# Ledger of designs, part 2: VH-VL binders against Uncharacterized protein B0228.1

Target 1, 207 residues: Uncharacterized protein B0228.1, of Caenorhabditis elegans (q09220)
Amino acid sequence: AVVTPSIENHKMENASVTISKVPISHRPRGFTAGSDSKKLAVQRFKLLISDFLSDAQLSKSIDVAAVGMHKGKSMDDILDDVYTRLRRTLSTKQISELAKAQKGLVEDLDEKSAKLVKARVKRMIVYSFDPAAEQIHKYATRPSMAFALIAETINERFVGSVKDLIRDVLTPKEYDIFRKHYHPHIFKLDNIGNNTEAVRTTTHETF

## First folded at step 11 (VH-VL)

Design D5 (from A1 with heavy chain N57E W104Q, light chain N33K L99W)
Fold by OpenDDE, fold request of step 24:
Structure D5 (fold): chain C 207 residues (1-207), chain A 121 residues (1-121), chain B 110 residues (1-110)
Amino acid sequence: as target 1 above (207 residues)
Amino acid sequence: QVQLVESGGGVVQPGRSLRLSCAASGFTFSKYWMYWVRQAPGKGLEWVAVIRYDGSEKYYADSVKGRFTISRDNSKNTLYLQMNSLRTEDTAVYYCARGSTYYQSGAFDIWGQGTLVTVSS
Amino acid sequence: QSALTQPASVSGSPGQSITISCTGTSSDVGGYKYVSWYQQHPGKAPKLMIYEVSKRPSGVSNRFSGSKSGNTASLTISGLQSEDEADYYCSSYTEYSTWVFGGGTKLTVL
C-alpha cells in the first residue's frame, strides 16, 4: 500500500494588510448651488489648510481641480496643473514668501533632504484627495457638482488626517523644520484646538 | 492568489548586464509600490530599489546607484531590474516584493521566491 | 547606508520569551514608524511578521510582537516554538526615501 504523501497545499493565506481606508461615509447630501459650495470650499481651505492664497486664487485653483477630477485626471497631475496656474497669478510678495520658506528648508535640511520632504508631503496630499477625486469622477455629471464634494471633503477631520499623515512620513526633526518655515501662513500644521502639542516636547529632555 | 515570480537570473561575467523580471498576479499591480531586495549567499538581506505604483518615483541603494534601473510595466503586471556593470559583489538571490501601503514605501508584505544571479569571472 | 544593528544570534528554550533588538538612528528606526520584521527559514523567501513597529499581518501568530523605544526597535517572540527557529531581519524606512535592513539574527530553539 503505497502511502501517497498528501501534499498539504499550504494555502498561503493572503496577508491582506487591510489599509483602513478612512470610510468617507458622506452620502452626497443635497447639492447646494455650485457657487455657494465653491465659496464654502474656499473658506474651509483658508481656515483649515492655508490662508496664503487669495480667495480669487483659491477659487480658480478649485476650478482647475474640479475639472481635473471630473475628467479623471490623477491627483498628481491635478496638483501640477493647479501649481502651474498659480505660478502665473502669484504676487511678488507671495513668490518671495515661498522662496524664503524654500530657502529656509534647504538651509536646515540640505537640498536633497528638502526635496524628499516636499515629495513626501505632496504624496500625502495626493493620497488624501484621491478618494474624493475618484468619487467626483464617478458621480459628478458636471464640474459644478465637484465643488460641493470638495467643500465636504475639506473638513476638520479630513484635514487633521492629512496632517497626521504628513507627520507620519517625516522625522520629528524634519517635521519641526518644515513647520518652522511653512506654518502657519503657507501651511497650517496645527490642528484647530490642539494648543497642547507645544507642551509635550519640552518635558522629555530634562531627564 | 497573490503571487510574485522572479525570472532572468543566471551566470554572467563581471561588467556584463542582466535584466530581471518579476511577474505579479492576484492583485492590482498598478496600485502598489514594488521593491527589489537581494541576499548574497549566506548573508543578510539588502534592499536594492523601490518604484512607486505609477513609476514616477524611484530610489536605489548606494551600492547599485548608477548601475541598476528599476522599472515597471503596469499593463503587463511586471516589475523589472536592469542591472548594468555587474560586479562579483552583486552575486545574490534577487527577490521582488510588494509594498504593504498605497501612499508610501511600506513594508514588504509579499515576496517572490527569488532568482539567483551569479557574477563570476 | 550601514545596516541596522542586530545581535548575531539569540537562543531560547521552548515556551520561553525572547527579544531581538534592532538599533538604528534618528534618520531611520528612531525617525519613522515604518519599521518591520521578517522571518526567513533556510532556503525560503522572507515573510513579513511585523510592520509599522507593532502591527501584525493577517495569519501571523500573536506570539510575535513589536515595539520601539528611541532608536531601537524590538521583536518579542513569546511561547517559543521549534518552528520559530529562523533568521530574523528588521528593516526601516530612511530619511532618503530608502530602506535599510538589519544584519539579521539567527534564532535557535534549544
Scores: ipSAE 0.841, ipTM 0.932, lowest interface PAE 0.6, mean pLDDT 90
Fold by ESMFold2, fold request of step 24:
Structure D5 (fold): chain C 207 residues (1-207), chain A 121 residues (1-121), chain B 110 residues (1-110)
Amino acid sequence: as target 1 above (207 residues)
Amino acid sequence: QVQLVESGGGVVQPGRSLRLSCAASGFTFSKYWMYWVRQAPGKGLEWVAVIRYDGSEKYYADSVKGRFTISRDNSKNTLYLQMNSLRTEDTAVYYCARGSTYYQSGAFDIWGQGTLVTVSS
Amino acid sequence: QSALTQPASVSGSPGQSITISCTGTSSDVGGYKYVSWYQQHPGKAPKLMIYEVSKRPSGVSNRFSGSKSGNTASLTISGLQSEDEADYYCSSYTEYSTWVFGGGTKLTVL
């Protein structure tokens, strides 16, 4: 049976994560409410992307993603848009750390395998966010409302499931090497959470 | 509903071979890493082998490496352990276990009842 | 010999809390590695009680909790009950692409 959060939540096709349908208020939300929701979305996204990116960089990335989701763009296109915008703002230090992580990955695997590992990680991130993007497109009447939906969707349980998915699509060796070079200063890949909170959920649906 | 059932255990002499089978039901077998874990009489648990969900990667405990081969047939929902050159220290109950979707967690969430292998002269 | 060290036995009275330790190294219990705990009653297969250090599977009582500090993981059972009497094993993934178990701890409920 499906119990959240449980190992069974990882069994959905090509992903271990299902995003719950979000009840949407018919009451409109303004940009001021979106600002508070955006701060929450930034904080929740830091559960996956540590302090490697600044709050300003994350805030802008979430802006780009929210607009793309509201317009119904594919998650692949949304990630490409986010990357394109973000890379213009990376510091020399951030670029160096990313290059170091990439070099380490290539050295421990090889260039072809490193590309495939990164492609699979990206694919799993895309897959995990697709249901959320669909809900946001259908239910957010304005881009600013998308922040609230993003914050409600991208909770600790969802982020934990994304991490589990990334882990599950790689071999033990591939994941160990990926983690060695990217965790914890680029990605927070460990799930160390309050097991009492995880147990209190009573829904039979996946995340 | 989710079930693992081992078979193929028995009494054999040292140097002989046995093949264990584990029949899986109630879940999508091809999505899971699968494990063999053994327990000698009156002793603790010992991991034996693991196989990736698509069969592409296999890992073994040092004590069985070169003698045991793990395999799977995803079309038949069956896991196998070919045990060659058996020794008396291989005497144990052999459990089939399903790994979580995360292989590194060490979370063996479904276990069979085990099948006894006795190696004696 | 086990790669992970557990006490051979531990005992407690009904209603008491008890803790079982599992000590390894930075290559298995320490660092970024996860720990799982299994309960085994006589003649039965092991049952997963805790995974990824502190998470509980569906159907496992919240009386069971897990934690880790340094190279030592701990399983805590609160509100001890007679059915908790069993053998308990810790397990970890290693940097050598292997899985190791502790030697086991026999819990006796007095």
Scores: ipSAE 0.000, ipTM 0.448, lowest interface PAE 17.5, mean pLDDT 79
Fold by OpenDDE, fold request of step 24:
Structure D5 (fold): chain C 207 residues (1-207), chain A 121 residues (1-121), chain B 110 residues (1-110)
Amino acid sequence: as target 1 above (207 residues)
Amino acid sequence: QVQLVESGGGVVQPGRSLRLSCAASGFTFSKYWMYWVRQAPGKGLEWVAVIRYDGSEKYYADSVKGRFTISRDNSKNTLYLQMNSLRTEDTAVYYCARGSTYYQSGAFDIWGQGTLVTVSS
Amino acid sequence: QSALTQPASVSGSPGQSITISCTGTSSDVGGYKYVSWYQQHPGKAPKLMIYEVSKRPSGVSNRFSGSKSGNTASLTISGLQSEDEADYYCSSYTEYSTWVFGGGTKLTVL
């Protein structure tokens, strides 16, 4: 009687390190009028992310984003569409400010590194908005719903998480340089509540 | 079961080209950054290349830049490494690996068994 | 890119605790949290043991721990066992959106 050893198939449980997608548990509460939701999104964007763009520019950008999301476009493509549109509507002052920031970034990091930093930042933004985009694509039957979801997505917690991710993908030096040139007007990197000036005491060990 | 299986290795002469493949199974391939890592015989690990989940970003080690091309076909759950202008120094076991993070190039949490590439005159 | 610096070899007796260092620069180990450690047995593919400096994948023993100070990451293996005998490699993300490995450390259990 040849006792065939039962190879116990140890089910290696796929410990998918579920980076806990912050469950946007927001059950669609009462859909405020699409116009109000859009306004709210604009306001929250200005408050939490950037006040560089005018309300009109942001409103149009949100329109483009909402449509893109509804159509199931990638967030990368959506951002590119938004940027493409914005470039056509930017004021001379805005263009100058962006150019200055870019120049400063390049001067401090060099062109290659500056490009990489921007790419990382973009990736974090894309990644962070992907869940919202997916939800809009799946569930938004009306543009007003898209605006509402966007507005709901843009909150302190969410934006804080995005900022944290940005920090995670930059060295302290890169972050400081990026902050130097883009904060606060182009991109708000500080959380509204945490004015804790982390005095990173650069202990310059004067050797 | 999550699995990566490399193929396409072999013996080639210097200056020749070779294409490696890595077949992925057991996970949603299109969500992961994928990597090539190589190990010369009796030597340490060397990172070769990375590709974003949608293929929009690719980065290479300086040692292979301009000669190697990483690509992927998400419809086939397959990662590729096109190796051109092969050198003797490219002799190694080539591993494909999965990134542990979705949003950024992360640690390599899953590895294939590797495929041997030998570049010899 | 210059490989991260690891000791060529480390040894310890069963039950002891050993530490393997991985030294880089502010552009890699010191700059990012994306530092990982891999175990490789002879003739086998590497296995992820630690990621993001100190996180353990599922199925990895709690005897393995990671830390970082400045430009140096460390892998500590407590309660050393014979099966821990392997090559260990650190890896780090870099400012160039690339990865770099350490030279590897051979761990011998005495």
Scores: ipSAE 0.780, ipTM 0.900, lowest interface PAE 0.8, mean pLDDT 89
Fold by ESMFold2, fold request of step 24:
Structure D5 (fold): chain C 207 residues (1-207), chain A 121 residues (1-121), chain B 110 residues (1-110)
Amino acid sequence: as target 1 above (207 residues)
Amino acid sequence: QVQLVESGGGVVQPGRSLRLSCAASGFTFSKYWMYWVRQAPGKGLEWVAVIRYDGSEKYYADSVKGRFTISRDNSKNTLYLQMNSLRTEDTAVYYCARGSTYYQSGAFDIWGQGTLVTVSS
Amino acid sequence: QSALTQPASVSGSPGQSITISCTGTSSDVGGYKYVSWYQQHPGKAPKLMIYEVSKRPSGVSNRFSGSKSGNTASLTISGLQSEDEADYYCSSYTEYSTWVFGGGTKLTVL
């Protein structure tokens, strides 16, 4: 689930830093389109990204995202649309948990730094999903076809790469504090599988 | 080949300054957190400093805070350690080390061979 | 010097298993914090053996394994070989955005 407000002020630090895009080629092998693709996308989202939201909340969020991607909306606008719809369905418990996480982030950082952290996390999510959104816009003849492509995109390797990018754009202190307040209930930040690239030990590693 | 090569070590008097360099090659230097770790003769490893991949954040061990400055030049693929007000307890081999960019803070996966700094009157 | 406690030395015979401990606090080794382990042969730079408590980098033998319980991390070397004779260091990230190493353990293969 997206917990970053859509209207975040952001100051770029050292624009010379460039982070590689997450390759679309990391989609699962052997996956084929099926009639239950939205259900699969919900299940993969809960397993890999977050079980904070209910199945109904996720299903609606995926509907909103699929329509936006099919129409070629920017990922920023798509995330804003999802958040707008989702916030109206949150339970009092979910609202309290989000408020507590935000309060903790602000207390351990300052308000300006907390906003910057959330903006950077949102930027990495947008950066990572843009190529998939472009494919969906180009190839999906209707929004329902986008579900299969969304489900294919949400895989262990791709999600792991997004988590790497999030860690990359934060200081150790910022990441530790963000993780403390959001992980694992709101946002799963640890990798599940053995194919993590948390440490590069290969002498021949390149982007 | 991925490698780190330190230079600039030598013998200096207490209270003087010295600047270490670490040349990086074989990887995208600007994507990595970089570290200095030192080892006094016959002793264990001690973390000294860390710098974020874009240079925007720097952290130091208490033993060197206010005296040492870590910096980097991403256009030259070079990490630096400016050491001021040197003390005899700063005598050590100084290693530069590459940190991880993914998943985990806190592993030093590539090390240089080290450069010896001796602070003696 | 060090915030993490390791035994000064440990020994074992070829083919046996040995375990090196690394004890810290809830601020570094404990909780969700990750621990890494380094091997250092005389006159050489350290080499990363274990990261994220229990993961091995590519090229490190599966004879090396790591674990953590409470505030203590452990490095286990099975099937001990003469080339394993070296100094071993643990390291962790603290709550204060700093790094600490253990004092080191000299492993002797008998």
Scores: ipSAE 0.000, ipTM 0.452, lowest interface PAE 15.9, mean pLDDT 79

Design D5 (from A1 with heavy chain N57E W104Q, light chain N33K L99W)
Fold by ESMFold2, fold request of step 24:
Structure D5 (fold): chain C 207 residues (1-207), chain A 121 residues (1-121), chain B 110 residues (1-110)
Amino acid sequence: as target 1 above (207 residues)
Amino acid sequence: QVQLVESGGGVVQPGRSLRLSCAASGFTFSKYWMYWVRQAPGKGLEWVAVIRYDGSEKYYADSVKGRFTISRDNSKNTLYLQMNSLRTEDTAVYYCARGSTYYQSGAFDIWGQGTLVTVSS
Amino acid sequence: QSALTQPASVSGSPGQSITISCTGTSSDVGGYKYVSWYQQHPGKAPKLMIYEVSKRPSGVSNRFSGSKSGNTASLTISGLQSEDEADYYCSSYTEYSTWVFGGGTKLTVL
């Protein structure tokens, strides 16, 4: 049951990915704080990360995350808070789909390895988002302003960097198996953009 | 336009060395896993080596382990293959090929035109 | 080097459909592994035709399709045309951190 995460090499590759430290009041971006920014964050999340959750589930999860980031909670704690609230809202179909993905991961790897894979994926998400969460804490004067900053962080370049770290922490075999069972419905692992990425994106979205 | 151009092929005697280069243009080289694939005259394709986009992982076909070294210089957008202790069986056209970004898939979507290496007495 | 078995040749007349097989094991073609297919005209570099078993890159004709069943992947070319005459290779990633190609199939358009 021991988790032994590998951080070799990929720690240096993406350690500096951060949101601009310029205060939001000095960077007009065409956004207004509030419901438009949260709607944009939901749309970007579905496009780049996952359409597994409903708009309502995502909106609530973003609310929980925004409050946690504004209060300066660690990304570990924020993800735990989001999961705690989210699990109460999962449909029987969503629970079944998650269980099937987990079962497949265990069957193709084994229980110990499956736990390690999921722990390493979570660790890379935390590692990638902690600096952004800290910047949001420092510069968002209220939780609703965090929505704009969250929407800004959920962009193709940054999400692509997180996906890179996830790839880096897993062996080729582990990644192939994780992808088989989670991509694209539970967790999108392909990036959108350029000729190669466009080819992969247009044929991967239904997985 | 996305392009790969191999160079450094030629005629050498067994036991000698050659270094192949592959110049990449039109894409962000440092995001891609890169491959060497060879084809002996009149024969099929054979995978030779792969290198991760940051250079941290390298894998080789058994036929070349210990003799060939794959490397990359992301600041020059260039892939390399150092071929030592060449054998007549290494005679082939050598292609560089682009893999996927960031994750490994085994699909090679862009190929160079190849460079011929002939190992003969 | 060929860990994947393909027929040495296949032929068909213009307008017909043909299928090229690629048979491996549970450690490469079978199970969770992706398969890709390449077309190579004489004297030219290979071109990716199918990736991830059944997906076509942009610019590849919808006459080309791919599938997999058990340890065998298949490339199907419908509406055969003279320009389809080429060598075709399958490829897969193995569980031993290696990549393999099939031996190649020469397609002749009669």
Scores: ipSAE 0.000, ipTM 0.439, lowest interface PAE 16.1, mean pLDDT 79
Fold by OpenDDE, look of step 11:
Structure D5 (fold): chain C 207 residues (1-207), chain A 121 residues (1-121), chain B 110 residues (1-110)
Amino acid sequence: as target 1 above (207 residues)
Amino acid sequence: QVQLVESGGGVVQPGRSLRLSCAASGFTFSKYWMYWVRQAPGKGLEWVAVIRYDGSEKYYADSVKGRFTISRDNSKNTLYLQMNSLRTEDTAVYYCARGSTYYQSGAFDIWGQGTLVTVSS
Amino acid sequence: QSALTQPASVSGSPGQSITISCTGTSSDVGGYKYVSWYQQHPGKAPKLMIYEVSKRPSGVSNRFSGSKSGNTASLTISGLQSEDEADYYCSSYTEYSTWVFGGGTKLTVL
């Protein structure tokens, strides 16, 4: 009687972290439509999210995102489109830096865990931007209006919430390792309130 | 020791050009945004220009836009300001300053002693 | 770009607390955390005293503190000392990828 061990498929109950949809209550005030809104979006992105990309690269990325949102594309598809386009425009230096960060992440976590961390981060970004994308799809009659809405979405509160979400979805170890390799150059992961970014007056390069 | 040293200042006539240099030492120059700030005699501080750590982005004050060019050579740890079409109102002490954080454009945490530029007919 | 608004002068006695205000707009002080304060003694380069509204660089006295409400940032100096007599400038990043300074405040210690 070959007792076939019943592999109890422990259904990992996807603890649906009911991430309270922060109601983006921002009624579209007077949309300064056009180039200025896009510029504002670029600036806010650079300051709050990442200083890794150039203005030109960010501008083009925002174009792709705005059009995608306007057309009602999924945020996953939008991010993939943005990524695909960025890959074509990245400098050798940027490529090298990303490769270094990836390599470091893999070295510290292994390939499987590194992939999962990236996937979780992406998921949190998608989750956070979905409400904004829906609003843009519903209310933006022109792609230019999408720029204004994107710019409004990218604020300290929103970005802070995204950063917190990323922190919370990762284990402390995963977060520390992710931060080690990606912060601050590729991603600004620290929130405004964390006093720990002492202006490192690099006195200590007495190596 | 972290240090910035400006050079290239002097007396020039209106319409002429001048190039300022700032030599950086004691830190990894290529990781910081760098700034020019000027101060006219007896006046306040005025931001002039900024350049990204990799030189890929540059921004200027409206007062100097189209006339001044900021640049950097990371291999030489040197920041530059090319000043063209100089005006009397450009008379100032020009300071080189470092951004306060790696790869971030924050405050100006390190300043040079400045170099005086005098534009006089 | 219009300079941030500071009082031209402020005075206080030794041991007192004084506050210097810096008023901008939603496009600069009110819009971003990148507000900084600088101290400048006569004939010297400016020194960073406060960055990101309220953070102190290493080596700066805890007598200096910064805050922000709406479009106005404030520098408070507690326990005023004679050495604090200087010009003080606020600065902010702007939505136009520029930096703007205040007009400066002369602090006199009486």
Scores: ipSAE 0.006, ipTM 0.576, lowest interface PAE 9.8, mean pLDDT 86

